# VH-VL binders against o27280: the designs that were tried, part 335

Target 1, 266 residues: o27280
Amino acid sequence: MDSMNVPEVLEIKRIVEESESVKTFIFSWDFRREVRPGQFVMVWDFRDEKPMSVSLIDPVRSEIGISIRRVGEFTDRVHGLSEGDLLGIRGPYGRGFELMGRDILLVGGGIGMAPLAALADEATARGMRVDALVAARTADELLFLDRLEAAGVNISTCTDDGSCGFKGFAHERLLTLEENHDMAAVCGPEPMMFQVMRILDERDVPAQLSLERYMKCAVGICGQCCLDDTGFRVCAEGPVFWSQELSRVREFGRYRRDPAGRRVPW
Key: E = the ipSAE of ESMFold2; O = the ipSAE of OpenDDE; V2 = 0.75 times the mean of E and O plus 0.25 times the DockQ between their complexes.

## First folded at step 15 (VH-VL)

Design ca2 (framework fv_cemiplimab)
Fold by ESMFold2-Fast, scan of step 15:
Structure ca2 (fold): chain C 266 residues (1-266), chain A 118 residues (1-118), chain B 107 residues (1-107)
Amino acid sequence: as target 1 above (266 residues)
Amino acid sequence: EVQLLESGGVLVQPGGSLRLSCAASGFTFSDYGMTWVRQAPGKGLEWVSSISGSGEWIYFADSVKGRFTISRDNSKNTLYLQMNSLKGEDTAVYYCTRGDYSWPLDYWGQGTLVTVSS
Amino acid sequence: DIQMTQSPSSLSASVGDSITITCRASRTISKYLNWYQQKPGKAPNLLIYEASTLQSGVPSRFSGSGSGTDFTLTIRTLQPEDFATYYCQQSLSTPYTFGPGTVVDFR
């Protein structure tokens, strides 16, 4: 409740360099405060606070990991930190993924593989068969392949430029895969998620999709992360949504809104 | 009133290059993906390329991959198709349309004829 | 690629007739099918999207149905302006593909 909304200052225990632009920051975590795949935390560098998905949940080592892509001033400062430095963490927030059935398909694009990597760990630990379709622009931007392989996940890759795996987009690769799944989880750029969702809908595969939208607050009080047409709030009712919910949202995959309420196209 | 006006279609030698333009008006251009569709004389419709509202998500038909480039200038409400290494098989009326993966092709321009012959 | 076929390739009809055009996809595409009308010498226009949703401004005599692989476009009480070529198009995935068209001619 209250403790969830107060930043806890944590020491960076370990930093894993996932790529030139992505690092995973690992912290000791007290699992009396539940964390589930698909949830996010607010990361505070003592100047600004930004939401970040939890990419590692390890109760055995009492650790969580947060993967951060370098895309702006805040993330550039955080990438400059070293093991032993401090960050403020509050949360977790949001609705996590729900697991059902025996087989799951993960479809991730770029940094969207971060929450899906945590989900893969949970699904594998539950004895589920996990297939992952990992998509990126180039081979250098594919994330978590070694971790997924070590967990026993069946991996397919695709890159826009053909530098690794299938040459093309996630939805084009998915269309050539004829394997059935009890459920799917999808995270990445909305154009990818929109097109993947249509194929999963055609196959009657229930899918959960994780949205990363601008959020002014993480407690669901403000309307800044509200989706057009439905009134859904990403921080309150998401970030994970069922495909049936998102199919009613006309803005999904087309545009989002900035802090001033202006449409920002995909 | 939504309007799309293509221009640039002319006779071109095989192996040549040509740029088509499409001027859009009557709607917020950047809110919509755009698509080029072509039609060879007396033949059916063939999808060529689509581009998202921001210009970051681009898709091509296999027949034109590596030869054609789609782009847009949202400040000028204009869609472009840069056509390189033109072949006789590229002879067609090229239509500018509003729509992409996320929106049906709900408005079409009048088309511009490209003829590729020696 | 998802291949689209249409039946018939052409048909002759009179004003006041009810006609049906069929579209088949080489694999299941759920409801992700659009219908277009093209009059001679003119650009196509959108009639129906997502198999059965009528585009704004399109007369109610047009209707679409179907799901999966088989779809139909029906024109009830055919009008003179309906003599045209009709195309279906799958919108499930790139590359987007059109049917070969059905020509509706005056009998």
Scores: ipSAE 0.753, ipTM 0.880, lowest interface PAE 1.4, mean pLDDT 89

Design ca20 (framework fv_cemiplimab)
Fold by ESMFold2-Fast, scan of step 15:
Structure ca20 (fold): chain C 266 residues (1-266), chain A 118 residues (1-118), chain B 107 residues (1-107)
Amino acid sequence: as target 1 above (266 residues)
Amino acid sequence: EVQLLESGGVLVQPGGSLRLSCAASGFTFSDYGMTWVRQAPGKGLEWVSSISGSGEWIYFADSVKGRFTISRDNSKNTLYLQMNSLKGEDTAVYYCTRGDYSHPFDYWGQGTLVTVSS
Amino acid sequence: DIQMTQSPSSLSASVGDSITITCRASRKISNYLNWYQQKPGKAPNLLIYEASTLQSGVPSRFSGSGSGTDFTLTIRTLQPEDFATYYCQQSLSTPYTFGPGTVVDFR
């Protein structure tokens, strides 16, 4: 247990508008508390608290960034904030991505590209070759393309409606990108991740996948964070899991559980 | 016992529309994705469309994209296929089957025949 | 699209024979392959999934093998109810594709 249960009130230093529905909130951060790509923090607006992946980790400027999509009441309130306003941040929580080998593939869907953008920065800093497949429903929902390009990442895109790049889904696009990679990292909606995992399994590429479901609780205390059949908890043992671990989890990509433990389909 | 029962297949004119239904019983319907597979007379099997358990993840064969829509009503344990702008090439027995990207097509209904002809 | 081919297109056999049907994918699909049986005038039924896993209730005389691009369905000691058309289907990715089928006729 890391005991990071008390929120620190931090000033919003800068806001970057990533799209009409996504903003990145940047805070000064004391890197005596390490943050790794794939970890999340609890964001508190003094009414409600929600988990958010860290999308920028910059020890040189002593900054972290948190990218938030407008999807409901909490995120709508946070999007209404300005530079200089305050938010509570506690964490980081969870296990981050592990990097290995020389070549990495990133596959991100929508806001799932946020933790992968932080990972891309670390991978490029280590001298790895980075290929990214950025997927969204429409062109307007593709995120971080300029940031990835600036980092030297090789980018492919796809949209469900064909408004940018390949017309189709991430797994269909991935089939046309037959390149060798030592590992992959995947983050996005679980049905996308499930189908991408199958392609990576065929290619014998070990993958890490991030299961960042909206959670109410602190690390290890919430039953709704449990995965079916394995006893894994997203907030305690995740949110990042290796594909070999997820391949035996019946729940992954098929359904999740509500607070009472009942199945909710994807 | 898992049962799937298709209905709605009839003779329809080219350019016409038709909605097929599939009534499911014997399992928790919302736990499974569902699929439509068709078979033209004397021909092999052709995947048409799949829908996830919630109804939010939908996939189509290129031959039907923009003309067909798949939907489900989990409160009624029913799968639908709305077919618009029908062509002679759409003439087939349409099978309802349980399964999608996450599950093999393990149970099949008896099929319903759609004939598109003048 | 991933293309599936089957051989032979048809075969004639007698009760008690052992038969083999092959299926080939146009690209590697790991073990993401299913086999179906369709009797005349009836709906298909699932025999095997993930290349070699027998579906519950399917007789043990059916077996599947292979990975990557080449797959085999074997029926040992053919029974009268086994005269049917057999289809392979790749489950790696949409669009899902079936082989053209292999007709197993009585000799």
Scores: ipSAE 0.792, ipTM 0.900, lowest interface PAE 1.0, mean pLDDT 89

Design ca21 (framework fv_cemiplimab; at its last look DockQ between E and O 0.92; V2 from the best seeds 0.87)
Fold by ESMFold2-Fast, scan of step 15:
Structure ca21 (fold): chain C 266 residues (1-266), chain A 118 residues (1-118), chain B 107 residues (1-107)
Amino acid sequence: as target 1 above (266 residues)
Amino acid sequence: EVQLLESGGVLVQPGGSLRLSCAASGFTFSDYGMTWVRQAPGKGLEWVSSISGSGEWIYFADSVKGRFTISRDNSKNTLYLQMNSLKGEDTAVYYCTRGDYSYPFDYWGQGTLVTVSS
Amino acid sequence: DIQMTQSPSSLSASVGDSITITCRASRKISNYLNWYQQKPGKAPNLLIYEASTLQSGVPSRFSGSGSGTDFTLTIRTLQPEDFATYYCQQSLSTPYTFGPGTVVDFR
């Protein structure tokens, strides 16, 4: 069996500092184990295991990249590692993005640009026209601009504080961008995704949105990453969902559930 | 069942500051975003600010950006509006309402009058 | 900003009449439109959300229709308690904007 759900211990080949709080860890990868944009892997530091989106898929160099934002004890430990150190990786898991049509809009907020950067590479390789709206609180938190530019992506930016590009939120900037696309892909904080989805819905643009939900089990057998009302398991049915599916989920953009099942508002 | 009660509206001089409060009851406060809407005497409704259930997502009308701050205390079921650098054009009845980007403004308090005048 | 306009600015009606108020958005907003009623000296009340969905407790004589840029609020068989000002409001995007209101006066 060449596909077992056990961690493979891999050497950190290269580390790219994307910002003060985000690093991309690059590993050699055997592409007989296929990886698609929108999928995630479980990263194991030999103490804890956390899901992380794949941000780079490079079969020519036989590499994958995983971008990690420093937000707690696990990620702080991982950020302390150096090239040559080891991490356990298992996966990939989840449904990836589907590409269709001739042009695509990417809307990313903060670390949500990580899976969208991988998608941008695939879309441009397929000859699609790619427009990206990159949103963050401040200019220092905008991610992957150089990589997107190198790929030939048409980039718009917005920051809450106006330090780069449009001053305001992603959905407000999107209203001033009147181009229609064959599809869109959206990833970022759920309140941002909720408001962006409404504008895309008004424009009749089918959208795929990637949800970030904490889970105990990447296979979906433990039920900790279920959406209310629909019973969708983020790691099994997601993390990527069509907007038509999410429009029926009352909790989307409003609240999530903690490990005890209690509602936690956005 | 759902009740919202504003307080804090008084006469203030131009350039002054004032904090409005809204006490909520009859629902799980933290499950809902909250909004402030104002109405100048004899005029229509104007959206001022919205805050998400957690307090992390905040939106302001351009007319009040940099001068007003919205906040909430979910342990006290209370919404606040801190108003600084007040101008005559800020004179209005200020309404507390339940709702934000994800919910309509479905319940409203009775309002509290703020008068900015010398 | 998305500008909202209402027509007429005011109208006079008698109990038992049927009236229609129109709201127009400066750009397409799908069905992200709400209607509110405000009686003199009182706070506004939500009547309709998502263009056509009646808020719980609102009488069935109220109805909303429309999508995109043009919307209508209809009140059938007007009752004495319906003399009020009516506002539309777009909920597509911040900054949220209200129409200027339509005053429904007793004739």
Scores: ipSAE 0.833, ipTM 0.921, lowest interface PAE 0.9, mean pLDDT 90
Fold by ESMFold2, look of step 16:
Structure ca21 (fold): chain C 266 residues (1-266), chain A 118 residues (1-118), chain B 107 residues (1-107)
Amino acid sequence: as target 1 above (266 residues)
Amino acid sequence: EVQLLESGGVLVQPGGSLRLSCAASGFTFSDYGMTWVRQAPGKGLEWVSSISGSGEWIYFADSVKGRFTISRDNSKNTLYLQMNSLKGEDTAVYYCTRGDYSYPFDYWGQGTLVTVSS
Amino acid sequence: DIQMTQSPSSLSASVGDSITITCRASRKISNYLNWYQQKPGKAPNLLIYEASTLQSGVPSRFSGSGSGTDFTLTIRTLQPEDFATYYCQQSLSTPYTFGPGTVVDFR
């Protein structure tokens, strides 16, 4: 193992309100523990522990940011915290995104834009041309638009209700966009990623997709994050997979498993 | 044996409403997305709407958006189609089929006829 | 929307014939194409998915081929039960569109 598996207790340095339902919590971070876009951390509120994507990687300021959507009891409690309050952080874990070529497409749905925002910063710093398709159910849920624009990212938006940009789903918007990218990075609801992957496959665009599964250990020992058919552990061999790897996984896009191992549909 | 049984098709007036049901058996209903496909008399097949296994992911043909809703009750193994603001062009046999964005439409019911006329 | 066309719109054939039906998409759809058979007064049946994979229980005289925009359904040694209407359908993206159908009648 390359990282300490015991949470380090860190002070919340700053909180950024990204939307009504999403906050970014910023911590001081010692970058001797390297963090890559697409990796995740386990966040401990002294009662429960949940995986969260890293959305900001800033070695200059020695900071990381973790974006959290309020969706249940754990995230409700974390959203109630203030600057100066404490959280436990362990990690980072998992395989991050790999950049290639000069032209990259990002396709993000909802909170899935969090790791893609970190990737966009790295890609633009390398001088890559970055296009982003940012999807949400409503305009109020589109994330990181100002940050992406300031970084020089070319943004297309879509919303399910049509309140901003294209009215419809990410895969439907993607079908109407240019087909000239060296690679794609995709993160969001798994049904969105499944349908986006079909279009990227048709275009012969190499794609990396970030999956979410139930996690307990986060280091590949407990088996809770394993995918059917292949036995890939999302916390170890992923969460970022190449589309080729996922083509062998029947469960991708179709279902996941709960902590008891029961099949749960998307 | 996978079985799908539609019901609820009747004669309705333009502007009216109607709710179709599809009873499913012979498989784990919640594991599969479901779809409505319709066929006007003497015409081809038209996809109407799909719903994922959880019910969270829902898609509609443009011709029915805003007028139709699709739902499912996984505890009763039943798929529904609520049709509002009905028009003559909605006259068709409505088929319940198993499948969505993630599966082809592999099992079909025998259909229920909806007629929209004065 | 991805438009699907089929040719011919109808054909006449005899038992024992080999027939071919073509389907064309208005844009490339890789192999995301399905074929259905519908007999008069009956529901459709899935024959082929992903362009060339036979559905369980479908006789081997049926085959599908193609990728991109052009697809073919072939029925070898036509049987009496094969007189029906055949539809293609793209599964690349919503809305999931069907072709207009090809009627295969007894000569």
Scores: ipSAE 0.773, ipTM 0.896, lowest interface PAE 1.3, mean pLDDT 91
Fold by OpenDDE, look of step 16:
Structure ca21 (fold): chain C 266 residues (1-266), chain A 118 residues (1-118), chain B 107 residues (1-107)
Amino acid sequence: as target 1 above (266 residues)
Amino acid sequence: EVQLLESGGVLVQPGGSLRLSCAASGFTFSDYGMTWVRQAPGKGLEWVSSISGSGEWIYFADSVKGRFTISRDNSKNTLYLQMNSLKGEDTAVYYCTRGDYSYPFDYWGQGTLVTVSS
Amino acid sequence: DIQMTQSPSSLSASVGDSITITCRASRKISNYLNWYQQKPGKAPNLLIYEASTLQSGVPSRFSGSGSGTDFTLTIRTLQPEDFATYYCQQSLSTPYTFGPGTVVDFR
C-alpha cells in the first residue's frame, strides 16, 4: 500500500473562519504528494473519520486547506479545535477536476464552493478567465467571496432569500446569464447540481460535477459510496464526474443512501 | 396502482385562506417529488409549486410566492398546499401530480376546485 | 421565463387521420419537453417525456420529436378516444411552463 493510505498526524497551522458554520483548517503539506482540486482527504480526529474536500492548495507556502461545515458530532468536535491541535490526514483520494479551455464557469452552492475555490486558484494561476456563480440560502452562507475576488474571479451571487445578489436558485440565475464557457465545474446540493447540469447540457458546455456520498474506506473497497446502476464508486471513479457519466446514474439528484444503505430522498 | 386524491377545494372570499390536501397511494411516497398544477376555468395549465421527496427543496411560481406554502407528511402519504391571501385569479382546479425537477408529471389526481369570489 | 407556444390552437380531424401538433419554446431547451393529454373534465395524462420517449401504457400511435426550440407531437391513426386537449411543457428550468394547448376535435 502506498504511504498515502496511512494517516499522517498533522498540526493545525491556522484556522480561518469562513462563516458562522464553516472553518478552514490549514496544514503544512509536502507537495511531493500531489493534490488536485476536487480530490478529498480523510480527516481523523482519533475517534472518527470523515471525507473532506481540499479547499486550498498553496505550493508556495507549502500548505493545504480543508473547509469543514459544522453539521454533526464529528464536525462539532473538529470545530472545537484550536491552532496547534492535531488531526490525522490521509489522502488525497479520488478524481479531481480537469481544466480545459480558456474560460471556465464555476457553480457552487454552500460548502460546495470549497473544492471550487481551490480550482479557481489553479485556473486563475494558469491565466484562465474564471466566472463563478456562488449560491447559498442566505448572504451569511456565501463562502470564499473575498478570496475569489482577490484571485480575479468574476463573481455572481444568488441567495434563496434575496439577501445578496439574485433572488432565487443557481439554475435560475444561470439561465439569465448568456455567456459562453469552455467548461464548467459544479459542486453543491444535488438538486442544484441536477438542474444546473441540464442548463449546461442545453448550452453544450462540458461540465464536471462533484458528488458527495457516504464514504468509509476512500479506496474503493467497502462499496458504501457505490452509485446505483453504474456501480461507480464516488471515492474511486469520483467524486468528480463528467455530466455524461452522471446522465447514466439514476440516483443522481433523486436520492442518496445513508450509512445503513437506505434510500434517502433529497 | 398509483392514486392521487385532492381535497379541500371550496368557495372562499378574497383575502381568505385555504389548505388543500392530496392523499397518495400505490407507490413509495417519499421517493418522489410532488407538484401542484392549477387550471383556471376554460384556461390552460399553470405550474404552482413543487416539493422534493424530503420536503427540503421547494419551488414556487412568482404568482403565488409569499402567499402559498407547500408541505408534505411522508408518514401520512399526504401533500399539502396552504393558500393565504387568496385572490380572484387563484380560482382554479388544483391538481396534485407526482413529479418535480427530476421526474415528469406522470400521475395526476382528479383535481379540486377552489373558487375565490365575493 | 421560458414561454411556450403551440400550433394550431385547434384542429378537426377524422378517425384514422394522422395529425401533427407543434410546440415552440422561446429559447432552446434541448429535449426537456413533455407532452400531456387532457380530456374534457379529466386530469391531464403524460404522453411523452424528454421530447420523444413514450410514457408506459401510452399507445404507439403517439410519437414525439424535436429538439432545441421546435417540437412536434404526432398521432398517426387518430382514435375516438384521442379527442382531447394537448399541452407541451418545458422541464429545463423553473418556473415550469406549459403551452396554451391544442384542442383536437372530431369532424
Scores: ipSAE 0.934, ipTM 0.964, lowest interface PAE 0.5, mean pLDDT 96
ESMFold2 (binder alone), look of step 16: mean pLDDT 93; pTM 0.948

Design ca22 (framework fv_cemiplimab)
Fold by ESMFold2-Fast, scan of step 15:
Structure ca22 (fold): chain C 266 residues (1-266), chain A 118 residues (1-118), chain B 107 residues (1-107)
Amino acid sequence: as target 1 above (266 residues)
Amino acid sequence: EVQLLESGGVLVQPGGSLRLSCAASGFTFSDYGMTWVRQAPGKGLEWVSSISGSGEWIYFADSVKGRFTISRDNSKNTLYLQMNSLKGEDTAVYYCTRGDYSWSFDYWGQGTLVTVSS
Amino acid sequence: DIQMTQSPSSLSASVGDSITITCRASRKISNYLNWYQQKPGKAPNLLIYEASTLQSGVPSRFSGSGSGTDFTLTIRTLQPEDFATYYCQQSLSTPYTFGPGTVVDFR
């Protein structure tokens, strides 16, 4: 953590309930500080600080949104907050997505749709054709469908249990979708991203993948990511990487490291 | 070096249940996904199920979905296949293999025979 | 589902022969293809992965080639222990599917 980048205390302007486990916290934002899809901020609840991807970038309303899934102590506390309460926000940080060509495929799993929703807004504003494959375990975990539809995105869904759309996994659904895209952006659990990457590689579609575990590396506090580097400094410019870069990383999709350097399997 | 040893295969009545086990040794078990592959007598190989190193990512063949469950105990280096609502078509030698979506099925156990018959 | 086919379904050969087995996928699978050998009454063993990479401990007389939809397994100078059934398997996507097998019998 860099001490020169201090959190700004911001009021929660609006909270959107995305699902039983996901909320989007919306803040007024001064866009003299640019923020791009794929970047993250450090969210401080005055006890702990955690990286969170930016899910809404709205210069017209002067708002930024951060979508948070309830998974542990920090996120439980943040979910207990109300409109008018305060959070510390520091950033933005990290490498954002790059847009190229005319057609983009977005593949998102669960909360991984959060940074992709922001990217969809930028891509559609740029005049690109956007196809999105939205994947989740169950229908109630599919995120941002109404927002993507409003933006003019062509949506396909899949759920593991078949409760909405294709019954199966993202990579299985992807095999049944059109092959022609100039680029892809993928965000979700690493096992999903690994399997999706193989199919995109077979199709010769360049893909960018966003890895949450490299967010802290981008702000200089994750030594373990550097130790796990397999031939280049993967952790130096995350969280977004090209598929060609990730194909060299033995750990991608298989395991990660805890603070003690022990392997944690996917 | 790497060893996989299946157990639990027996004769069972249609509609019955059975749990197969696979004991692994010679490698760091939790670093690898594991797979069950079966082979009916005189027939070819059929993929049944795969499980990731943590046990959180699980895949099944359509023929066994809803009837079989795959699980693992990394503290005991053991893979399991719980088989419910068994059918005659489930009669096969069941092989434990090392591998999943991220790794080829590079080592195989000796297999354990499950016979579903009246 | 990705369907796998093999040709021939069986072949007869003598020690010292060179043989070729072909495998075809119903869609492009890049190089995500494995080859296995199974002797009667025994478990399969991995021969080749990623279409052409020889598994450690497998004799150099075995080789694999191909990409996309068409693949071959070649065994040069066939040995007595090579009389077995050979299977290809696609590893691009679940459900993982095997070819029906090719039986290599003694002539």
Scores: ipSAE 0.768, ipTM 0.889, lowest interface PAE 1.3, mean pLDDT 89

Design ca23 (framework fv_cemiplimab)
Fold by ESMFold2-Fast, scan of step 15:
Structure ca23 (fold): chain C 266 residues (1-266), chain A 118 residues (1-118), chain B 107 residues (1-107)
Amino acid sequence: as target 1 above (266 residues)
Amino acid sequence: EVQLLESGGVLVQPGGSLRLSCAASGFTFSDYGMTWVRQAPGKGLEWVSSISGSGEWIYFADSVKGRFTISRDNSKNTLYLQMNSLKGEDTAVYYCTRGDYSWTFDYWGQGTLVTVSS
Amino acid sequence: DIQMTQSPSSLSASVGDSITITCRASRKISNYLNWYQQKPGKAPNLLIYEASTLQSGVPSRFSGSGSGTDFTLTIRTLQPEDFATYYCQQSLSTPYTFGPGTVVDFR
């Protein structure tokens, strides 16, 4: 096992409130352990451990950020913490995004913007042109707009209820945006990602999609996080997959599995 | 085999309400999106609304937004369309269709006629 | 919205003829196009999906071709049961739109 498989107790250096339901927790990080956009870490509150995407990678300041949405008991406890408090972090884990070309599109839904925000930072630092479509149910759930703007990203928004930007779904908004991209990265609810993937396929834009399914494993291989049809394990071979890999996965966008292996529809 | 059976179509006055039902059998209902498509007398096909397997993702044609509600009861293998504030232009045969993985409408019911007239 | 058009609006043919129907999308839709057949007084049935894939149980005399914006449905050796209205439908994005239909009548 590598040192990455032992939780390191880190002090919360800074907390950024992204929305009423999302906070980014910032920690000092030793970049001898490389972290890439699209990877995740296991966050331990000394009671439970959960996987969280890395949303900030700043080697100049020697910091990483982890964005957490309040959705249950664990995340509610973590949201109650303050600067100076401690959390256990181990990782990083998983396959990250690969950047290619000069012009890229990011399509994020809700908390799915977290790994894409880290990718946007790296892409803009490399001199790439970045267009981001940020989607949410309502305006107050749109994430990272100020950060993306500060990075020089060209931002489009949509909300299901029309409270900000285009009224409609990400795939409907995407049809009204320019088609000139060398690659795309997509992260959000699977039904959104499935619809977006089809439009990117029509445009012959190679897409990478991040599947943020729940993981329980502490080591690289985890049998319970298997994709049917292909046999890929999300925690070992994901969470980032190319669209060509996902086009063969019958479950993608339709249903997921509970701990007993039973189908749960989207 | 896959079967879809619509019911509920009747004559309704303008401004009235009506609920259509579609009974599904022969497949795992919750694994599939479902769709309502309508056809006015002597006219072509018009997509009305689609709903995901769980019922959480719902799409509507602009012509019916705010007036119609789509829902499903996976325990009863039944799809519903609640139609409110009905207009003469809503007069049509309403078809229940199964959306496959790609929103291809691979199986259709026989349809149920809704007439909106004074 | 993606607008679909069909040509011709109607055609007359005899049993044994081969016919083609054209469908055009107002924007590129890759191969996300379906063809449906509707016989008089009946519900539509799926013939072809993903532009060229024949639905199970559909006779091999039906074929689809095209990609992007231009698509065709071909029926070889027309049979009596093929006299019907044919619709194309784009499945790329909501709102899912149908073409206006092509009526195939007996000569």
Scores: ipSAE 0.534, ipTM 0.795, lowest interface PAE 2.3, mean pLDDT 88

